# Miniprotein binders against Uncharacterized protein MJ1027, part 1

Every score and structure here is a prediction.

Target 1, 377 residues: Uncharacterized protein MJ1027, of Methanocaldococcus jannaschii (q58433)
Amino acid sequence: MLFMKYEGEIAIGPVHPTMLEPHRLRLFIEDEIIKEAELVIGVNYRGIELIMEGLPPEKISILSEKICGICSHIHVWCNVTVTERGCDIEVPERAEYIRAIVEELERLHSHMLLFGHAFEVLGFETMAFRAFMIREPIMQILGEITGGRAQYSCPIIGGIRPRCNIKESKIPALLERLEKFEENLKKLLERTVNDPMIMSRIKDVGVLDKKTAKKLHALGPTARGSGIHSDMRKMGQVPVYDNFEFEEIVFDDGDVFSRLAVRFYECFESVKIIRQGLKDLPNLDKRIYNPNYELKEFKPIDVYNEAQRGQVYYSYGLDENGRVRQVKIRTPTATNLACMEAILPGHHVSDAELIIASCDPCFTCTDRMIVVKENKI
Unless a header shows other numbers, all headers, positions and changes below count from the first letter of the chain.
F, E and O are the ipSAE of ESMFold2-Fast, ESMFold2 and OpenDDE, as the mean of both directions, binder to target and target to binder. V2 is 0.75 times the mean of E and O plus 0.25 times the DockQ between their complexes.
[cut] marks letters that were taken out.
The coordinates of atoms that the task and the answers printed are left out; those that the model quotes come from them. Centres of patches stay.

## First folded at step 1 (miniprotein)

Design A1
Fold by ESMFold2-Fast, scan of step 2:
Structure A1 (fold): chain B 377 residues (1-377), chain A 88 residues (1-88)
Amino acid sequence: as target 1 above (377 residues)
Amino acid sequence: SPELLEIEEKLAELYEELWKIFLEARKTGDPEEKVLELMRELYKLEEELFKILLEAEKSGDPETVRKIAEELRKIQDELEKARELLKS
């Protein structure tokens, strides 16, 4: 039927570990072509800002790690940094190095998870399995550094948890495991770009042009896949990164390939950062925590950092009673969802999940899709 | 917990009020303002449930975590129904 209309929903957005239904993207389909895409908000992260208001800063750290199940470390790091800058708290250099190392390990496992999901959507189960297996050693390293499941993150106000210290004797084995990861990642990339079936599905598909990306304030790899330089690690916002040699990865075509390529090459840059950090650690002061600080009133301070999906922003002040006030938190999820609404129209419905996966909507799978016939004449 | 029980009672009352308004709207087509007000109350309760969920997860109480997840799902279902009603 020429006028038959379909309405479909695909699960997209941040998921708290105990929440069942995240944000949804509703697709309006005619003749198997997506005509419109509409975001349906299931849960709003603004609620957590209200919960944080009036709490002591230590309590905020516990809450901030629950905003995103996959990117918990960056949220805690941003939170403790607001208090540290507001109260002029000195943080040991070793602690900042370890915070950066952990964040880069989190970037690696998150990008690998996205590759696995993308390959699953493409129907290449063997490559998906390969990506998940390459990811596993990174998860093991993170568990060893953070102390396993009993510790959700490593930053605390003034430093890191003692359990998260990286001892000099452990560094050679970590460097060897990292080198093996890099070799396996290189092979995965080579297999991907040399497969014409994969390349035909991702090249020139799901194009987000630079002008639209700028209008929607795109963030992270989504922005960088569309030719926009946006990396907070290069903007002087996180001083510890100034100690490391690495490149901001940008591709210009704005297609699914470009968004995946940004993430593949970012993984190589993350490896360079971790390697440099590990090599520097034995030469740093052994202190990892500053217990000698005093909280003081401060007006809201802005803190930016670069998570695996893009910029994360934290801002709050502290009142005279030592309580957090005027909390503002921004994650890349909302802007990335707006970008998906802009990309999807005009594409065949069979490409929808791949386009969504390449924009990395902050969950581990997108296979919850409902399509309903809405109108017929 | 007593806090959870109080919230469960509030949710039950709001679900009954929503159901009544949905039935009325199907017959008359008109209580848009009431639907919006109830959606705002559901969002407030969602935030309170989220607070209890974070406390339960940190204290290692998987039964409370599971109960809160079920209630959050119900809220999401009711919000979706309310949106569809507003669009109709």
Scores: ipSAE 0.000, ipTM 0.102, lowest interface PAE 22.0, mean pLDDT 76
ESMFold2 (binder alone), alone request of step 1: mean pLDDT 76; pTM 0.687

Design A3
Fold by ESMFold2-Fast, scan of step 2:
Structure A3 (fold): chain B 377 residues (1-377), chain A 88 residues (1-88)
Amino acid sequence: as target 1 above (377 residues)
Amino acid sequence: SDEDVKRLLQEAERLRDEIQRLMEEAKKGDPELLEIEEKLAELYEELWKIFLEARKTGDPEEKVLELMRELYKLEEELFKILLEAEKS
């Protein structure tokens, strides 16, 4: 978290200038209508993959946490899971539960941040303020569990860091704070849906139809807002989630409202997961890590998980010297940016920022957008 | 400019050396861990300035990547010290 940060992305880049550039959009406008949108993808994790190549696997989780931005927990979780599966390392059930609880808390605060930003773009500063205030207690809970910045991420190979263990004595207070969060979230949703001015700005605007979403291989809430079932937590890719009763949220209209609605209802589902996890913890074995593992050579293992913006993919193997090889990392940002490029044409220029915000492209595209009127340069 | 990249690189190397000295002290006694964290933040900021400046002048030097790897090693050492302190 010491590197430069662009709204959820940390651009470190090793040596090449193109690896340090932010994502950019060019809008070509005629008579206040967007005729064309052109995406330029800047950061793509290639530099991070090169740095990870040849390192021992124990060091990669620290590296990925420092340079993968606001979604650091999911990146570290994917990293340790590759080594754990490749080396047949047993992970205590309590550790997997806590990994899931922390990820759902990160999903909550990230979605709340998006709601605040969307309301700011809409010009509803009181709603934005409420969203940010509702987010604050979740950030406090995360800090208490992870130890804030001093302790960084929760997962380590074979389990979780000892300080990230959730003490049974703290669970009742956590459940009460979570219930208060849920009540405030319900009020925020009610105020949003019952405001005809807000609804007129987001309903039937920025439509990504299902056919186009499939063609672009859309991911995360963007895909789910267009009627595509894509949640890795429900597709057997993350076994610990099978312990929890929750629903995959899908809306069919593909508009700004649908993408925001997916995220609102996902927050309620995240609360259900956290509540169940916390209630189960006292009944689980107290082990939180397995120090008795042996690293072994393995060919690349594919690992998937579901971050707040969508699927995250990690793959690598270990060579005979215990060094990581053939690192591949994919995040949902590139596909979400391609979806924005497809949605924007045909819309009035005044809707551009809201459409971009609803696709959650790390917000960098909002700051890097170049508008060209009538002259295509 | 090319000269600005060289100057920033030299400053980054100086900060890396200071951090290494502080890390050695941390292993011996009860150091100010906050000072090490602050120096690491300064070094990352200087490396970031080198990357931004190099982007304007062309391909950056391979030494920037080597320093970045050295910083990751220092971060790992700091993390181990912090993790040990966290046990109780």
Scores: ipSAE 0.000, ipTM 0.236, lowest interface PAE 12.5, mean pLDDT 77
ESMFold2 (binder alone), alone request of step 1: mean pLDDT 61; pTM 0.440

Design B1
Fold by ESMFold2-Fast, scan of step 2:
Structure B1 (fold): chain B 377 residues (1-377), chain A 87 residues (1-87)
Amino acid sequence: as target 1 above (377 residues)
Amino acid sequence: SPERVELFIKWLEEYLEALKEEIELAEKTGDPEAELLIKFLEEELKYLERMLELAKESGDPETVRKIAEELRKIQDELEKARELLKS
């Protein structure tokens, strides 16, 4: 076209607009080809950091839960770990095991949610519904363990809340349900890779090459789909994971298929971790929290963990009055959005939603796949 | 497609139910942080209201109606939580 069209604006961002301004991805389209994608950065991490400053560490757990509705557990886990390391608080091994089990269950349901969205975007509504149905038993297990499906206060300073303990008598049934989930996941993967229509839509589409991924400091499955080893669970940053046998999943082609394949195989690895954790629990001390700790002044402590979309970083210290100071929080959101900005140019507009879905933006708002048209030509 | 709209609605219903469960949990535990929880759930409600406005762009009245219904449920739960904090 003779005119540069500004026909699409996709709002991708945090759930809480008062705490974080949403990111926007603007597409500049000419003759149905994306000529330019513009990331409009609206995230204000300073706002969340400012809200946390001056609070006692026990009170920031609720706020940590509300940063992301899909990955709430990892934020709470990182938060309590900062205080625990800063104050030299002993955490019972059983509590760390349960924290890891809950995080892997959160990874499973989050990846299933993404598969559902990807199939929906591809126009395979039955496959999308199947993905959501496979996800449901995981949400039920999370509800049984934590008392809530998406936002729950399982970790507390020094351990886990008593309601979140996993009774040994429940373990055999949990293992059976996990096995059924794994069987259904294998069938979903098999149906996906053996469908030529699906494969033609995701293979060699939306390529993020390794060089660009490195320049943008890509994180999580996005980085691993482009051949970059980045899993914090394998970097010695979360010691409880050293108890479990599992693999870091990496694919080299950087296409939509590679980003989805990383997540499919990560689900199998999460199942291995949960299974091992559940089997080990009966052999661990029954203690799930340490009531004998003392909060102390400490300088900022760095904590890393691996959320569903990538690395999450928390840092803060405690002052002489027991108040949180110098808060820093970093999530993979900004780098994932920058990667989408780099991938989209040169693609037909009909591939945009699929590319965006495969890079895993926050899925608390499913209408992000609806293009908002602007009166600009 | 109608199935695509139904999946979107199902997803939103699941998420709204999870928010409701969090309010009920805060009430049950007597959590002193319940006031903060309610404040952040109010922000979530505003975010979902923005989603409703965006969904109007689709021109699908059924989707708009169901999203509006779910938003009303969350508003009712926030009112219940505020009444409990008063006591």
Scores: ipSAE 0.000, ipTM 0.142, lowest interface PAE 18.1, mean pLDDT 74
ESMFold2 (binder alone), alone request of step 1: mean pLDDT 74; pTM 0.632

Design B3
Fold by ESMFold2-Fast, scan of step 2:
Structure B3 (fold): chain B 377 residues (1-377), chain A 87 residues (1-87)
Amino acid sequence: as target 1 above (377 residues)
Amino acid sequence: SDEDVKRLLQEAERLRDEIQRLMEEAKKGDPERVELFIKWLEEYLEALKEEIELAEKTGDPEAELLIKFLEEELKYLERMLELAKES
């Protein structure tokens, strides 16, 4: 990697988000000032869509967990939801709660990973290391619930796998660990906003104004850092979230600070969701899986959810032979890369990595993103 | 430690590049390219089977269902290869 540092959350072996063609961002520089940024868009799930076409829907659930190294759970959740809605399959309330809890844990560790990278880019190695250490307990909780870190999902058509059920006896310890995480997160935020050296590097830098963000269809924290309300969890697209009290975090300045601030405050909101979900679990029916369902033909169903980087979209239908057809998968990466292309011109090259880190492209998809070219040389 | 993490990342990156190349080859509809694609998918399924075997050691009853899904997927991929060989 030339300009990006990453700590990958990547499965070992031939199973990775391997069918994605990486995006490239080329910077054209004159006297250390970025004059142009050129986005080269990859195929983005086209190969995986082709593999999924004609398969039974259960096979897609297995395959979709390998699409993204950091956000595998959301892909599987979206996938099973398409079939569940298309076939009118009733999913136990407890299973939907656990799906939401796992996704919020995924959001926490992903945001913490971004903070670590941002601090590394800023040259604050101790802050970076602290962010990575705060993240580790969340990864351990995810491993305990899912049986694996990041790459091992829990949803199946009709519910969740039994190993992923959260036993009531484990809840008090989970709540204590979550409280400790929240304390450490609060300290990290306080240290960040009270450091004038950090603030001078991120405030009023890399501004994406609201008009440009709307024109480029910005998604996720990138959109919310520029004053756009876009959270699928608040727009009726994921009904289980209606059970939880939490706020959509939006900042208006569109700078690096605003995009990082959205993520810091989203972490506190994720903690609220997880806490509420865990406290509700003992009062829900014990059922976590509906094995008695009938697959039937359906025309493509649109499913939206809110991943760590923004909206994830899945769509497909089933033919009369029970085979998937017309697969469409969209992630926020291409749209957020277009936003980076718009932000970068006019900035010094020393700020490029910071601006890109604040927009949080998928590291497994964009590990070779930055290429520097001097126009005349 | 850090060296092990770096090695794993380099290994994962190499695997991503290789699978992407195999997928592009398979898109040509050539029996040879489809065979490379099927070989990649067989290796993909073997990695998933290893994860399921780990789940079985925990006494998870869903491991049996996952194994059945993988067996059917393998049969489907073998059928794709047969169709490509006819071209």
Scores: ipSAE 0.000, ipTM 0.159, lowest interface PAE 18.0, mean pLDDT 73
ESMFold2 (binder alone), alone request of step 1: mean pLDDT 64; pTM 0.467

Design C1
Fold by ESMFold2-Fast, scan of step 2:
Structure C1 (fold): chain B 377 residues (1-377), chain A 87 residues (1-87)
Amino acid sequence: as target 1 above (377 residues)
Amino acid sequence: SDEVKEELLEIMYELWKLLREAFELLEKTGDPEVLEKLYEIFEELAKLEEEAKKLRESGDPEKIREITEKMREVQERIRQLEEELKS
């Protein structure tokens, strides 16, 4: 008797809102073992890069948010940074601190969302519920700082929106809430590693070895779960992070456990960054934006930052009329999709969803996987 | 005043969010009738942006209210087009 999954199609990586046909994963299964995994590219009738061409830079930040709903803040941050570096626009230190704090809060909620999804896939509904409940206070903090749970983008060219300023009087309560989050996160991690059913499903499953990860140019927690160091926050690409003491988390086994463990420990490092940032804020100048910037022509500027799934790259120039030209945007999606294709073959079909979830938190928005049987009699 | 400047920055951000929503609809349709309505929305948003920039110099609270009201009207038109495309 064979148990085959006929659950439909899975959108892979961040789903662009304007993409009418998302990326799909096709699995070729024989005797419940995945023999091949094949990425089917999605259809995008018009790209965000094409829409951004010819617009003034102040308008493209909103469009940048549409590339990934889970990591919208990082896209806006990268976008404003291109213009700021190209035009030599001074950004107040306080604004860069708040940008980093918001990004780390976004990393926390995104990783928590992935843990919830992974527990759901494993059939541990109570653990999934616990993960989502631990995530909720972080979403509340984001809403308080940015004015909206789903609209937490803070950066504008030259600084941050006024509503996103963190007042000194609010800092003690924020630090207390972060401490409580950290306590709950530690308990969730302990419950996970001490559960033999969970550990038997994630340890030594979905192995991406270091050689293959390097060949495929793996990014983010996927790369770090396979022993590769590439965190843009440690590479001098985002100077505000030089103010914070934290570690790049790397595990060597390349299994589902390693990719989840990277994210658990990254959450503790994100808390350290947020805590340090909040403690420094009262000692910084109170300015949060530069109202007197001047746009000038520049050739394409390369900007890198570290999103929840890995590095994000933005590049464009500005013409003599103040219009954006030669837009290039790269997310970790393409390389992570190649990694999923490489990991899946040789595994039991029942492990497919878990392997996929451990590589890309964007799967929280999808519930379907395409299975194709090949008749090889 | 600084308070008026901060309110104007928030208005500009909200206008750009509406522009983003209109671009999402543009990506979903090739229907000339819907495209014509979307171009009208883009034109209206551009006018509201110009009005908001002028407020930085005048600081008129009545104009802030008028712009906010017009933004709500544009948001409603975008919602109607979303429903029309689902049909």
Scores: ipSAE 0.000, ipTM 0.247, lowest interface PAE 16.6, mean pLDDT 78
ESMFold2 (binder alone), alone request of step 1: mean pLDDT 80; pTM 0.770

Design C2
Fold by ESMFold2-Fast, scan of step 2:
Structure C2 (fold): chain B 377 residues (1-377), chain A 88 residues (1-88)
Amino acid sequence: as target 1 above (377 residues)
Amino acid sequence: SPELLEFLERLLKWLEYMIELLEKEAKKTGDPEKIKEAEEELKALEEFIEYLKELAEKSGDPEKIREITEKMREVQERIRQLEEELKS
């Protein structure tokens, strides 16, 4: 069960859109060793592309929220950006800053949720609860910014919803809460790396070597845990990030530890981005929305951004009737699941959930994705 | 564990807040889709209360287990009343 609390809103996230079949992993086990893993995939994103075809751009934003429950902000942001670039719509700088701040807060809570789940799988309940406690203030900040259920999505074409504006008077308290989060995160990391029992369960376990990662086109922290540089925020694809000083985190060992370490250090980098963004906000124009735009026909525009689990790609054009055409959406989900299928063989069955959690964590679905079949020859 | 007990107290406060929000939604809406959404949220809350009950039993602090159990009973009764209100 995944709970999210926003001010004036309750979010209870389903793992997948109701119209789509969930992914499953089938494990074939002999003497407690995984001999083979089979990925049984639903066709998650193809159906959404077909449904988006012929809709007006504002309706696409509603559908983009449903592509991924744990990273909905990035999908809405990518979608509005396609229309904004295609129609040459001016977006206030303040709105772009807030979009980035919200995305980094989403990255923080998503990574914390993964840590909590990983510790739970490891049997370290107190560490799991500590991770969930550290995550809660981030969820509260997100709720204060994104608003209630009727105003759920922050980005709109031309800017952000008025509810999502960050008032100057709120910034000092936000910076203090962020500092407390960073302090607690550092303690969590130190406790993790200094615990020999935890380290013995995650070091040299679930290795995804660089060659296999490249062959499977791994994305996000999964790719970066295997030595692959892939962060769209550093590749000139999202101009607002050029305003912020932060580092792309990469580890080379490809084990469970490396994938978790990438996410721990990414959280520190997200804190740096949010801090810089909040400090810059008082110096920016007060406008958060441009109502004076014209929708025009355009040929497909490519938009990339970096979600919590990796690169997200959106592309479409608008026809003369103001309808979306030639929709293409690519997310890291299917690729990261394929990586889990490749990693699992040769491991003890007791490590399966941990390996899965480190590659593509889903708090509500990880334990329900595994179907175990014993194959005695 | 003091950390576990503090975490459980925070979760219970958050659940109380969620129930208040659901009560407000139930009273406002005549929309069948919103009613269905509220029912799904109530079901998820019931499952989460069972999870908290399991955590409480494993905590090992008799006083805190009793306190959490009493709070869970109050929350379950509020959910039951809300379900009856939504369906009638």
Scores: ipSAE 0.000, ipTM 0.122, lowest interface PAE 20.2, mean pLDDT 75
ESMFold2 (binder alone), alone request of step 1: mean pLDDT 75; pTM 0.653

Design C3
Fold by ESMFold2-Fast, scan of step 2:
Structure C3 (fold): chain B 377 residues (1-377), chain A 87 residues (1-87)
Amino acid sequence: as target 1 above (377 residues)
Amino acid sequence: SDEDVKRLLQEAERLRDEIQRLMEEAKKTGDDEVKEELLEIMYELWKLLREAFELLEKSGDPEVLEKLYEIFEELAKLEEEAKKLRE
């Protein structure tokens, strides 16, 4: 038997004008079977931490928008929350509600993008197109609320940008559009689970068992697809979520199906949160921003939130000159990439892209496989 | 059976014609409801084609297989056209 080894690199993460280094996976293949996967951690999070050091806190959110790319809302929300808690700044309840609504809309479009990519990988172009079409109205709603199609963040220290306020007169139409989205999502789910060829490609494939997931400290839907309860929205870390009735979605089989199923059912829970939030807004005080705040020195404090891919952690303090110090940022990406290292070995190379997609890296960047070189005898 | 495959072919041709009609309507009106109906019928045609190909995998009629490939190619072109509507 001849020995053939294939070394390929898959770039993980958005290609950004700041030239931040993406995470990479190297696959080692023998006879079309993945024998080993190696994670090469990029410097993306370190770059952000270094740039934030010594900046005034008002500028951190703007920087997060430019560096974190299209999934910026959760990063900005965490950033402003550190300063708000550290300086005892009162945030209007309405602003916290709108922050939660926008985050759930971000979760919806991110999960829909994942479904579209997964269907493309599976070779089901019509299903992929359907997923992208269902996603489009959510992007339109986000654009109407934030003033641009995923270009600008909503939170500012002390509240939200005035243009991000949701006027009472707009709520009935938003609820109707949300109901239509939910109806289309139900049809997409039904088509998926009732298709034996789709199910045969995703069920019992790419299994991350619970024991391995716990050892690797898996986060987000990856953890929840392997039977681990991990949702920061349910752990008292984000108090505004205590106003909403919703379930933490967990599946036990740890396969591609389970990771996708977590996200499908999380979309229904996000719809419930948005609906409740929109219905509550007319009964809340009209204030959306507290302009009367004073920055003061504080030692680093911990802030957690639940992003589309899992837990996001922000911590920093403020020095006597009003400058940010000791920045620590943890995203779920590095931990979930470690989970992909554990899942991939033993699988046929044709399943690799599907397994990677189900673990939720940046989808637009995972299609850029760099084939470095095959080791020929 | 040969009759089952021929029936599926006839149904596939009917769905293709309906998709072409809905595509023209979607282009003229831009209605999201028409676009959704278009996608739903396209998915039904795709399911039907998969069923027909599975039946032909064991023992295929070359003439029927050729016609199914023709419809599949037409569906692929319509899918590309439908993608432009989401822009």
Scores: ipSAE 0.000, ipTM 0.161, lowest interface PAE 18.6, mean pLDDT 77
ESMFold2 (binder alone), alone request of step 1: mean pLDDT 80; pTM 0.764

Design C4
Fold by ESMFold2-Fast, scan of step 2:
Structure C4 (fold): chain B 377 residues (1-377), chain A 89 residues (1-89)
Amino acid sequence: as target 1 above (377 residues)
Amino acid sequence: SDEDVKRLLQEAERLRDEIQRLMEEAKKTGSPELLEFLERLLKWLEYMIELLEKEAKKTGDPEKIKEAEEELKALEEFIEYLKELAEKS
């Protein structure tokens, strides 16, 4: 959930993945207990798919960047990868490394943003401030690399923008900043698990059992918090990740704690990926972009990657006129909303926002909830 | 105990002044995101000052005073880290 301010108003933005209409949850409560939760499905990526249809592939990258401010990099990365694989375009190894480093930085700041919001919902202002403070240096690093803090274009067909190249002279300082981030993250985690008041609010609350998670095709940290191995970075779908040693983080209890714990430990794994990537960069070929590519007709190619909220899927082909056809885009948002619909019944209404926050749906649910209280008379 | 609370309040006031100076620099350099972050940091510090003032008006809880001291140290470390980041970037 990316927050923007416009003339004193705080708005969710920039663009929600649905673009035209956000998903909503309707809660039906009785005696402060959620009796039923109803997912009101907004427009999915069909509108975006229709806009992309018939465009040249270079134009698709600009559009995909605007889909979500929190996960803009992954959308651009998936998009260029479809064209690259379809046209057999060589991408320099250094460019793929930088794409992975930027994505892990995006995962870090997104998870930290979630922690801040979760702590605010819990009423722990100090913990929320710590989370936002730990996030800020990551946003600064991301800005230095990409030229933008939230919405940025790093990948281009055949590589990355020259601006996004990581100068070898900057690597030692980046590694030191990353070490400081990891140290502060450890302290935040320790303070969280050692606080009985926080733990009583998140442990055994909002349980999504493994059977229900599988039935609903849960994705990302939501799936992994319920014991499901689902990380696309470990399934051979993103070959550059094979260069890095890291663990897929899975917890089995399916509660709010488990979903937050997955994200805390994923942050440590992201740090390992970034550290390894930065250390490898000086040993890689200096080329970051292949200008000698040729576009050619191809039938739809499936591309998967792992965003901070879960799997992102892109598919399209290119026709004989160099135009994109048969576009399909899938994100974890709709599936995660379905999981929230299943979790919420039986819980006190005061736990609703916390449960919703732990599933990280990429919106402010408080403004989207419609509560209908049954008349018992 | 009571002298510790007084010392921590003085440290918090010093950190408040430092944050306010950084906010003025953020306004000059044109980073609305950094300014917003510094505003949140200032609110966190003001919350700590309020807690310490409340403890100073009664017999202080040693555990809460220790927690406040650790929070102020963390805040000071973050302020220093932000200065280092600004200089290196």
Scores: ipSAE 0.000, ipTM 0.372, lowest interface PAE 13.2, mean pLDDT 78
ESMFold2 (binder alone), alone request of step 1: mean pLDDT 78; pTM 0.731

